# Ledger of designs, part 74: VHH binders against Protein DOG1-like 4 (DOGL4)

Target 1, 232 residues: Protein DOG1-like 4 (DOGL4), of Arabidopsis thaliana (Mouse-ear cress) (q84jc2)
Amino acid sequence: MSKMRNLVEEKFLEFYESWVIQLELYLHQLLIAHNNNTMSETELRHLISKLTTHHKAYYTAKWAAIREDVLAFFGSVWLNPLENACSWLTGWKPSMVFRMVDRLRKSRVVLVEAQVKKLEELRVKTKFDEQKIEREMERYQVAMADRKMVELARLGCHVGGESVMVVEAAVRGLSMGLEKMVKAADCVRLKTLKGILDILTPPQCVEFLAAAATFQVQLRRWGNRRHYVTHS
Short names: E, the ipSAE of ESMFold2; O, the ipSAE of OpenDDE; V2, 0.75 times the mean of E and O plus 0.25 times the DockQ between their complexes.

## First folded at step 6 (VHH)

Design t78 (from p9 with S99T G102Y Y103G L105Y H106S S107H Y108E E109D; framework vhh_6qgx_2; at its last look DockQ between E and O 0.15; V2 from the best seeds 0.00; counts 0 for: pae E 3.0 > 2, placed apart)
Fold by ESMFold2-Fast, scan of step 6:
Structure t78 (fold): chain B 232 residues (1-232), chain A 123 residues (1-123)
Amino acid sequence: as target 1 above (232 residues)
Amino acid sequence: QVQLVESGGGLVQAGGSLRLSCAASGFTFSDYAMAWFRRAPGKEREFVAAIDWSGDSTFYTDSVKGRFTISRDHAKNTVSLQMNSLRPEDTAVYYCAATFPYGTYSHEDYDYWGQGTRVTVSA
């Protein structure tokens, strides 16, 4: 229902704003750790664990919200238009994180051959998992069109309340399919993040997480502060 | 309050079968991957089998492949382990475990654990 969707959107908006503020605080800690280069391996692992826990908390809250209204995540009110435009199945595209690793390698992060091999294996698996989900989404979109056609035909029969109930049932069925695909995509995201962190050393993990958090925070700022084209 | 309660353990002769069940409560079962781990006398906890949140993906330790089958029932909030062709080496306490959102081979990745159910396989 739209009333329940409004409550879901309100609750997640409040959660997301707090979650982003905490991400910025963790980014500050990552940058301090990177600049000081005096923290122990245990201290670095603890900081990395805080970031991974923070990301898992996001998906825990997201899955609770999508159970109630998955459509809220397709064009989210808590994201600006730029953030929404950059989304792949309600979040970041898993394979894009390898571009971030490549940029770190070109600038300052030296990886040993064993790490390079494992990252390539993870990249290939991530791409394969993405393609599987994309094919599922294509099939879903075809099935969605078929359902809409049938329901539109039923609406043409002028049955009033029955028409409303049929449309609502169809939307609930569509939502269940989308929920499953979003959850599958989120699992690929978390597996990709864990895979990268397992391959990298603690100092390299700090640099990677700092780069990822910086990009997320800056994307939000760019979208919020963009100038209107041709306004003048 | 999160609870995982195992049942179905017992004594069985080599070549026999047992079905273990785990009833879950206090968390959103359908969001969690479920797994079975075991601990043989004098040994550390080892991975046995896992099933993802959807029930579509399962994975097993090599020694139980083809003999054990993990399944879940979302309506009953239950995960089950069907154990066939049991061997003396399968003797252990079997633990049900839950993690969000996908299963792994590492017990350290699992936040919720049952008390365990004892399985004894006689030679």
Scores: ipSAE 0.645, ipTM 0.840, lowest interface PAE 1.6, mean pLDDT 86
Fold by OpenDDE, look of step 7:
Structure t78 (fold): chain B 232 residues (1-232), chain A 123 residues (1-123)
Amino acid sequence: as target 1 above (232 residues)
Amino acid sequence: QVQLVESGGGLVQAGGSLRLSCAASGFTFSDYAMAWFRRAPGKEREFVAAIDWSGDSTFYTDSVKGRFTISRDHAKNTVSLQMNSLRPEDTAVYYCAATFPYGTYSHEDYDYWGQGTRVTVSA
């Protein structure tokens, strides 16, 4: 059964589709820059800035949308099941990007000792921040399960107008907590990304961003293919 | 139009206190981290304090730790800087700044700036 989409879902779906198209265009530029090595540092920095701005735009739109309906992002209809399965608190897990950096290091990317040290420090910090959020989430889930869900379940047994209002209020309370956690997670994502880009040289940044964009685009493509095959 | 308007600056004696305020408009205040920077005479702009979008997290430059407190009011779209135990070296123009979604120590990262309010601490 197709999940009914609300207005927030529809709007964000449209936004996201456009955003992904633009990401693919930037990916193409990143790949060209990476393969030709003819671009100046200034040009590379400009390209990097375009990508960072693009990502910032995503989160700006996301935060606007989650203010209206954060629950829409838990089971995002604009993502395929594979993308959703790979999501941590409505997005990519921040610590995952270090695996990408590690893979780059195994390729042609040569990091100096100072960079390696800074990356490790960032990794530790990112992990700490992730864990902090996870602990809060666990606390939240326990608290909700003990109180709000019980209340909701109890209220669900009573069919009436007043019961509906109480349920809605309870759901709103839950949503507020979720919104806060999602925003916290997004901050860790963006901090991590910024941290990596600050450590890497412009050419390395281009390579990293290309890899990240490739992964995102491919994940979407692979997930879509699988989904269509399974449900065709 | 985005606007940040600082107030509360003035002349104060060493050891005194001031409370700066910044009124924000033209953007979604609740999504932005807010910060205070300052520029002393003949010096470059330096970070003073920042508060995250939620108000739950704050951080300060070392020289003001324990003396300054940054806070925000979402209902009023304002950010404040309570400055206690002021010193002559705190004399500067203080600027309010906003950035999405988290604050940093670097002025380059901030998207919006106020015009500043002057704080003068006499010996």
Scores: ipSAE 0.846, ipTM 0.929, lowest interface PAE 0.5, mean pLDDT 91
Fold by ESMFold2, look of step 7:
Structure t78 (fold): chain B 232 residues (1-232), chain A 123 residues (1-123)
Amino acid sequence: as target 1 above (232 residues)
Amino acid sequence: QVQLVESGGGLVQAGGSLRLSCAASGFTFSDYAMAWFRRAPGKEREFVAAIDWSGDSTFYTDSVKGRFTISRDHAKNTVSLQMNSLRPEDTAVYYCAATFPYGTYSHEDYDYWGQGTRVTVSA
């Protein structure tokens, strides 16, 4: 009964499913590295590089898809309802990743005082950058609601070629603004991840990456189970 | 230590061509977006062109679209700017810049800068 989703959504759904499967494979490698005291620093750095490259591939594909249809990323069809409910500007909230670091610090990972200080500095910077994005989003929303947008929306109720042009201009303006904001949010995400990995030692990076991958996999599994129960 | 070293500047007549090159070292080149900025006499630095970390996406300021082409070579850790159909208003010092994770139109967002190479377009 159902027809195919639009081309952008279909392409990214296929990509995302493959990407998550590969993430699970890398998680297996991370867990092996965690349990192996004889792995060299070179081997650990190589594994960390594989994870970093995997995340870069995600953002490369996402940014290409956003150029085609940024609105697809708000309430994404490739995410289950739990994953979508946890999203902040089409992804995880950068400052929340520090709760994962805090849990690792309290249980498994021993950080020296210098690392703790640098992580707190990064946490403050990340929060500041998040707040800057939220203020820019607010300013953009106000600018979009100004007199020009009211006039464009009013004319969009008309039938005909002029109304099509007005609607197209409004959609283009919204899409450009949203694309800018999503990429700015992704910038904070990437800078936060890089900052954490730069502060941690290679074994600590493996612990962190394993925890992050576990969380993402569990979030998808838990969300899918709840979805099946509520719809079955 | 991060280094960006530009080359290829010089004097050329209007309508001519030049190719600028920037050699990068001291960071993981494939993680960074690369850009060219320029500073004309008596003016502030302005954006010219940028290329993303993969090389798949490029952006240009309006005045150079269709005339300039930015490219990168991951094997050589270089970024290039092919400048065709040069005009006297293209006269400037051209700077190579790098930022993580993607390039913007604002010079304030760039982390690393080269020394610059002078381009003079006469007549």
Scores: ipSAE 0.355, ipTM 0.683, lowest interface PAE 3.0, mean pLDDT 82
ESMFold2 (binder alone), look of step 7: mean pLDDT 87; pTM 0.886

Design t79 (from p9 with G102F Y103D T104Y L105T H106K Y108S; framework vhh_6qgx_2)
Fold by ESMFold2-Fast, scan of step 6:
Structure t79 (fold): chain B 232 residues (1-232), chain A 123 residues (1-123)
Amino acid sequence: as target 1 above (232 residues)
Amino acid sequence: QVQLVESGGGLVQAGGSLRLSCAASGFTFSDYAMAWFRRAPGKEREFVAAIDWSGDSTFYTDSVKGRFTISRDHAKNTVSLQMNSLRPEDTAVYYCAASFPFDYTKSSEYDYWGQGTRVTVSA
């Protein structure tokens, strides 16, 4: 089990580093598109589709990895301390992306009234779904503590491999529940992202995706540099 | 390679029942939302029913609510559509589709499709 945990961490670290490098390349394309007023609607939609596919690839790889070891995603080794500090249930907090949307109100490509209304409706729905998951996680954590306490108390009378098997079975059961929780949270993330992209025009989508990718890339770079500077 | 194979289609009288099955291979079934779409002669492909990756959430088009039930079996990598109280307007080729990781009703969101199974409901 512990050997499989380390292999999952190593494999996902390698995947994630490659995924981030490709995100940086897409960010470069988004910034060019944002500054190029001659790009066609078809070309913009193609670029937006590439970003959507890239995010789907991340969750495909993540769900494969959490099937093997969901705990690897709590305090991930492929994230720096700053990225981990900003994490909510193994990823970005869905409602936070509306801060990137607020940026669009200051752009030359202004949101129309109908878009503002739809974005507010989506924001409310996203916060509602987010809070549902938080309540479920809280209930799950309480149940986990109760189960572990009962099992540890029971083991006070046992010796040998018999007790090890019982503990490992309990831990696996808890991990399966966490897998379902993480997948639910990831679904809210992806529904929020797709919802925003469905409301925005192609130029606004490019601006939004550029802002989001810039934040993600800069947060990673800043966290890596700050940690290094602190220790040098 | 990704493959979705539908079965269970056929000819049935109005008011009758059919159970469609879709066998999935070549991808991690339990990570995908599964859906059924249909296409009647001379019409566009339309959404019928979907089930999310967990099996906890189901979605139906209004015309089949209460008559059709979608379900999935993770152990067998299958999704099924139980069709009750069939009507002549349910006559169509039924397609199984898979989408990662969403429970969408839009056909454009589904990346993997089966070849379809024909359902004919006699008047």
Scores: ipSAE 0.355, ipTM 0.693, lowest interface PAE 3.4, mean pLDDT 84

Design t80 (from p9 with G102Y Y103E T104Y L105T H106R S107P Y108S; framework vhh_6qgx_2; at its last look DockQ between E and O 0.08; V2 from the best seeds 0.00; counts 0 for: pae E 8.2 > 2, placed apart)
Fold by ESMFold2, look of step 7:
Structure t80 (fold): chain B 232 residues (1-232), chain A 123 residues (1-123)
Amino acid sequence: as target 1 above (232 residues)
Amino acid sequence: QVQLVESGGGLVQAGGSLRLSCAASGFTFSDYAMAWFRRAPGKEREFVAAIDWSGDSTFYTDSVKGRFTISRDHAKNTVSLQMNSLRPEDTAVYYCAASFPYEYTRPSEYDYWGQGTRVTVSA
């Protein structure tokens, strides 16, 4: 199991290295667009679309990796998932992206009242979706404890190698449930990103995307890439 | 303003064919999965077919597999539904829908809807 976990980690980190390099190239383009008042609206929308596609590609690759081994994204602490039932699933809480929006508003971006209202509505919806995922995770973890308890009781009575098969089945069941929940959380992240980009004007989107890309690039530079990366 | 505009509906005899088309505007077409739903009299909207944002994967409800084909054209920002071997049970208003980021079978997951085009299949 630990060899399979390391292999999935290494493949995803190889992808992530390339993905961040391309993000750095897009960041350069975002900074030029931010500093260049002669960019057309069509050019800005095209750049925003490229960033949206790049983020979708990240999740496409992540979902392929979690299909192979979702536990590779949880570390050793997930040997007892009951202790981490309320912990977030393999990433930043989706609503944390609003901290970046709030920071931009405090420093230099002026939003009109209609935009502020729509952003607050989106924030509430994002938090509602987060809470829904947390409630479903709690129910899943209770069901897993009951099934695990029965299977472990049978394992304690057996002498032969069939006990290993029962444990492997329990791990597979947990993995399938976690895979579904991680994908659900990632969909909330993507919907929240798209919602923010739909509310902001193209110049504001460029500034937001530049801030987000800068943060992600800095996380790699600080060595966060060595262990498992999280994305907002 | 986001718009999805269906065309190609009409009256056709059982066993015949129709091709529905949906023109999309006001959003980045290549970011969205596209789908067709239908609503028969007295029923709720039901899933018919979907195509992912890249066009690589298509999905169909069981009752139309082998008879209907969904496709999309990124250059024209259109999605089409080729309907062959039509049956009276296919009589419905057909709706084009778009969802970000992926396709779904539940109508509540779709962000944008067309006005619908009527398809009537006579016995």
Scores: ipSAE 0.013, ipTM 0.356, lowest interface PAE 8.2, mean pLDDT 77
Fold by ESMFold2-Fast, scan of step 6:
Structure t80 (fold): chain B 232 residues (1-232), chain A 123 residues (1-123)
Amino acid sequence: as target 1 above (232 residues)
Amino acid sequence: QVQLVESGGGLVQAGGSLRLSCAASGFTFSDYAMAWFRRAPGKEREFVAAIDWSGDSTFYTDSVKGRFTISRDHAKNTVSLQMNSLRPEDTAVYYCAASFPYEYTRPSEYDYWGQGTRVTVSA
């Protein structure tokens, strides 16, 4: 129901706004830790744990919301158009975080050969998992389009309640398939994040998380400052 | 509120079979990976098997691969471990565990744990 879908969107909008405010606060702490290099290993591990918990909380809330209305996450009302344009299956593209990892290779904290090897192995695995999901998405899109075209042709001879039933059944099938796809994509995201954090030292984790959070926050700010022309 | 309740443990002769079951309540079962761990007398908890949130992927430690089968039933909120060709070295307390959103081989990564069920395999 559209009424229930509006409530899901409103609820997640409120959650997401609060979640982003907390992310900005954590980003401030990450930047202080990175720039000052004064924190103990225990303090750094605690800060990394806060960020990991914060991201896990996002996915817990997201999975509850997609169970109600997965389509709310395709063209989300809590994201600006730039954020939506940069989304891959309702979130960040897992392989893209390795661009941020590449910055660590140029930083003051040098990556040892064993870490570089493990990160490249993780990158390859992440790309394979990502491509598998993309093939599944393409398969579902093609199947949905073919079924719709055949049913629309058939229903052209008959109008009324039967048309509504066929469309509703197709939307339910699509929603169930999309929910499974989004969950699979989110698992790849969290496995990629966890894998990177397990390979890196605590100071390197702070640098990586600061870079990732900075990108997310800045992308939101850039999109929010967008100016429109009447003809666009 | 959150509970994982194991059942099906007992005494069995070497070469025999047992089926362990774990009933989950108090959380959204279909969002969690489920796993079985075991602890033999005088040893630490070790990974046995896991199944992902969808039921499509299963994982096993080498010593049980081909003998044990993990499965889940979303309608009943249960995860099961079918243990065939049991050996005396399989003697342990078996624990059911849940983690969001995917499986791990390390016990420390799991969110919820059952109390355990004892399996004894006689020579």
Scores: ipSAE 0.694, ipTM 0.865, lowest interface PAE 1.3, mean pLDDT 87
Fold by OpenDDE, look of step 7:
Structure t80 (fold): chain B 232 residues (1-232), chain A 123 residues (1-123)
Amino acid sequence: as target 1 above (232 residues)
Amino acid sequence: QVQLVESGGGLVQAGGSLRLSCAASGFTFSDYAMAWFRRAPGKEREFVAAIDWSGDSTFYTDSVKGRFTISRDHAKNTVSLQMNSLRPEDTAVYYCAASFPYEYTRPSEYDYWGQGTRVTVSA
């Protein structure tokens, strides 16, 4: 059975579809910039800025949406199952981008020692932040399971049920905690991304962003194909 | 229209205290990190303190650690800077700024700025 979409889901789905289309356009530009090596530093910085702005726009929209219904992002209907499976707290796992950087280093990207050191420091910090969030999430889940879920379960056992208001209040409480966790995770994502871009040269940034965008787009394509095959 | 309005500046003697306040409007306050910067006479604008969107994390430049405290009030859409043990070198125009979260120490990362409030610390 298909999940009934709420208004938040519908709106964000529309937004995300448009956002991905724009991402693909930027990806094309990134690839051109990466392949011709004729663009000036100023031009490259401008392109990088466009991408960072684009990502900022995503999170702006996301945070607006999660304020209304954070639960919509746990099981995002605008993502395919593969994309969802690869999600950590409603998005990409921040520490994963360092693997991408490592892959770039194995290619034609040459990092100086100072860059390598800074990247390592950032990696450590990012990992620490991730772990901190995970611990908080675990704590939250335990707390909710002990209180909110018990209340919900209790109410569910009564035919004709107690007050819908009690259930709604419980859900709201749960949602508020989740929203906080999601925002915290997103902050780590944004800081990590910005941190990497601050360490890399403009050409390296372009390459990194191209790789990241490619991965995102391909993940979506692969997931869609798989989903189509399994349900056709 | 986005607006950040600073208040609380003034003249104070060394060792004294001031509390700066910044009132924010025109954007979703709860989504933004808030910060204070300052510009001393003849110097560039420098980072003073920042607080993340949730209020759970704060950041300070080394010279103000232990003396300054940044806080925010979501209900009032305000950010404050409690400045204790003020020194003549703290004399500056203090600016409130808002950032959709990136690096907090760089002015270029902030989307919105106030007009500033002057703090003068006499010897």
Scores: ipSAE 0.687, ipTM 0.858, lowest interface PAE 0.8, mean pLDDT 91
ESMFold2 (binder alone), look of step 7: mean pLDDT 85; pTM 0.861

Design t81 (from p9 with S99T G102W Y103G T104S L105Y H106T S107P Y108E; framework vhh_6qgx_2)
Fold by ESMFold2-Fast, scan of step 6:
Structure t81 (fold): chain B 232 residues (1-232), chain A 123 residues (1-123)
Amino acid sequence: as target 1 above (232 residues)
Amino acid sequence: QVQLVESGGGLVQAGGSLRLSCAASGFTFSDYAMAWFRRAPGKEREFVAAIDWSGDSTFYTDSVKGRFTISRDHAKNTVSLQMNSLRPEDTAVYYCAATFPWGSYTPEEYDYWGQGTRVTVSA
């Protein structure tokens, strides 16, 4: 008996655990850079580059995994219940990172007028892109209950030759639809992060990335410590 | 096997135009950001232009803004660089590069590289 779909979960779990450990190491470097304020612009850009490369590695691995089994990312086994509760379409909600950007108003390097305007434009665009994806997800959910899907489900009850092939084709189509939506959501995430980093100065980028990494690491630690209790 | 193959380089007079092309194979082209870098004789490799995986966002170094245009064709798995109003300072070997998913000014962030195509601008 093959459990091929579970292999994707096992492989990504191993990847994700290592990826988070490396994120914690980068967070330590970001906090040192932020607190000491002694690094050159070149040194700060190098550190920012390490973080962007690290996030790039995550999405590279994720897209390879979703090509094999996108459903592994809905209710991920490598995330604790708190992390899963905070998930939007298999990851963080793009517009939420602007809360972390807002913390930069308390930094030693204050945002200039031009940056504030560009960040507001990016915030508006991010919200529009999120809304578009939410509409696509709604259409997908409606299509799952459509007459055509009910018809295919009935075919699946009559396992044999031709009907098996038709059901397999439909299941592949559904998985491809979800993969497309997850990739679209990830692209909004990537464009939002890239846009923020392009607008900010290197010291501001370090502060932003430190805040984001701190939240991600702490959310994981809080969820691992808490007992998830649901009332019956 | 992953390959990036550049073409379209050559000799051109100042004020002229060239179109560079890069053919990609062995990876899911539509998932990758594509970029052009150049290296002038005796100088370091520098960023020229990048286009994201969707084709919606483009980035240029200041010295080429308004003169160069990067574009991609998902059906042909190609990225192109249209170079107009060429200057002697544009003389370099031009390299095609691919990265997933973020484009960057930093060569070290690119996963795959072509062998380069030579561009010489005279006068």
Scores: ipSAE 0.081, ipTM 0.373, lowest interface PAE 4.0, mean pLDDT 84

Design t82 (from p9 with F100Y G102F Y103G T104E L105Y H106T Y108D E109R; framework vhh_6qgx_2)
Fold by ESMFold2-Fast, scan of step 6:
Structure t82 (fold): chain B 232 residues (1-232), chain A 123 residues (1-123)
Amino acid sequence: as target 1 above (232 residues)
Amino acid sequence: QVQLVESGGGLVQAGGSLRLSCAASGFTFSDYAMAWFRRAPGKEREFVAAIDWSGDSTFYTDSVKGRFTISRDHAKNTVSLQMNSLRPEDTAVYYCAASYPFGEYTSDRYDYWGQGTRVTVSA
């Protein structure tokens, strides 16, 4: 299904470009809110909700796309090489987000002890889930080198209808395994993001989301500058 | 369209065990995260346990860790909560909930809810 693969990549590229443009608009609103001390708690919660909904929309679209072609996400055409180099199982590494949270301890919006304890509990849960997925990925990669897979690779070199069909069935099975791991990783990402937002106050949530969005946007801009020289 | 039906609630003595079950229909069960929430008399609904769509990732509220175990059976389209070493503080109405595409700690993020099953733990 090379044709379906091309259509999935094209469709998600269009989606992702629009999604990033909207993220930049939300980042602008987050920065205004952070610098404006007159915004009400209700207004801040509404803005936080917009960001949460925006991230949910990304994972909804992603999960639909990986159901069709999960391999499109392991070398994404909509991401530049720098973004691809920084990916962990098709996205951001969940435990890394706590580095951004640590910055809040030195900001104007200081964390109280009760929040620190809850964030450490969440960090432990996140690392546990992350390591479990890493062990599953390691087992998956080792299984790729077993006798059956080596034999199927050899058969793929022969231009016979039955050999091609056997190889296609094996690749389909591999894709299903990868889909499960990617969804598991995305679940850890979403649990971590929601957990942090549930622990933080609305002003702290705005600062955290602004930091996360700034990093994502800057990483894309840094990588795109490299490619501009080659393709312009 | 969607139906979540809980069972297994009842009266039990402190230190006892109960197994709650939730049967799901009307949606693609394997695409949904499943959770148990509870509401004690005079309190808001609180998170108890969740399991992701694959059954591989579980998480629990601190007060039930080591005592409760959440599991799912894709062949039967059920999610279960095994409750051991029950305490009077566990007395509540227990609710089964489903969320797409992921589970979360807060009740406002769940799309579908069951009617609830009552658990009473006597001292």
Scores: ipSAE 0.000, ipTM 0.192, lowest interface PAE 11.2, mean pLDDT 81

Design t83 (from p9 with G102Y Y103D T104Y L105S H106T S107K Y108A; framework vhh_6qgx_2)
Fold by ESMFold2-Fast, scan of step 6:
Structure t83 (fold): chain B 232 residues (1-232), chain A 123 residues (1-123)
Amino acid sequence: as target 1 above (232 residues)
Amino acid sequence: QVQLVESGGGLVQAGGSLRLSCAASGFTFSDYAMAWFRRAPGKEREFVAAIDWSGDSTFYTDSVKGRFTISRDHAKNTVSLQMNSLRPEDTAVYYCAASFPYDYSTKAEYDYWGQGTRVTVSA
């Protein structure tokens, strides 16, 4: 059979569509705050809090869903092919956001030396955490080629009902390993986001969050309106 | 209904040991980082130790490193703090806290809090 949507995929698709609509509404508020510079520091902190709460809500829903079916997040049905192509372990690559941070030095906002130092320390830590997870993924892929897994695969080809249950147990084990890895990657994402927001001033946070949300929204729009060009 | 219940506090002499326990209910325990904070008389709550959702990563404030060990039991929905080589400066009310999905050293980041258990270390 071709890909069928299960209950987890259907529920998360509905959740994600609503979540993206709300992200676009928050992006609109971020752009108004950034362009007009009319909000107080207290108002900016409230807006930043809405965005951080919104991102935490996404991961709360995601972790509930991956407990049921982690594979739904590899090649997700609620993401277009471009969004899926840009994914690193079911989401954005944490170190990529530092490119958006680098733009803050070139815009009207000014980073002081102490912030630059802290951002560099965070960048190094984030890359270290990414590499650790990539090594875990490599070990996971190697483990699938281990003698025991090869033996189970061969058993599945040659034996009936008994081998089906043994193979299903092995697949459940592989899914649990993926779930742990995805959760580890999500923790790096959220720690990186929090770290950046802790270093930046509220106006700089608004500019950073606006840049990040703009990229996410535009990537989705580009992928939904994709066009293939054929040269004669 | 979310609940965190601490136990194991008491009076102990300097150099002694205590084991604190925190029983969690009403939320998906395995998705939350768990932490211990303490509040000494006249001071604000300070971070002591945290353990991530998996139990693989632990974090400690410098003053307790090597003396305290945090652990968790997913089957029992509990987090424990083994306190060794206790000092009079460790005297405080100890609070269990939960944060989704990772540990923080800042108390404002934690979603759920227990009522606390008192630890008194005599000189």
Scores: ipSAE 0.480, ipTM 0.764, lowest interface PAE 2.6, mean pLDDT 86

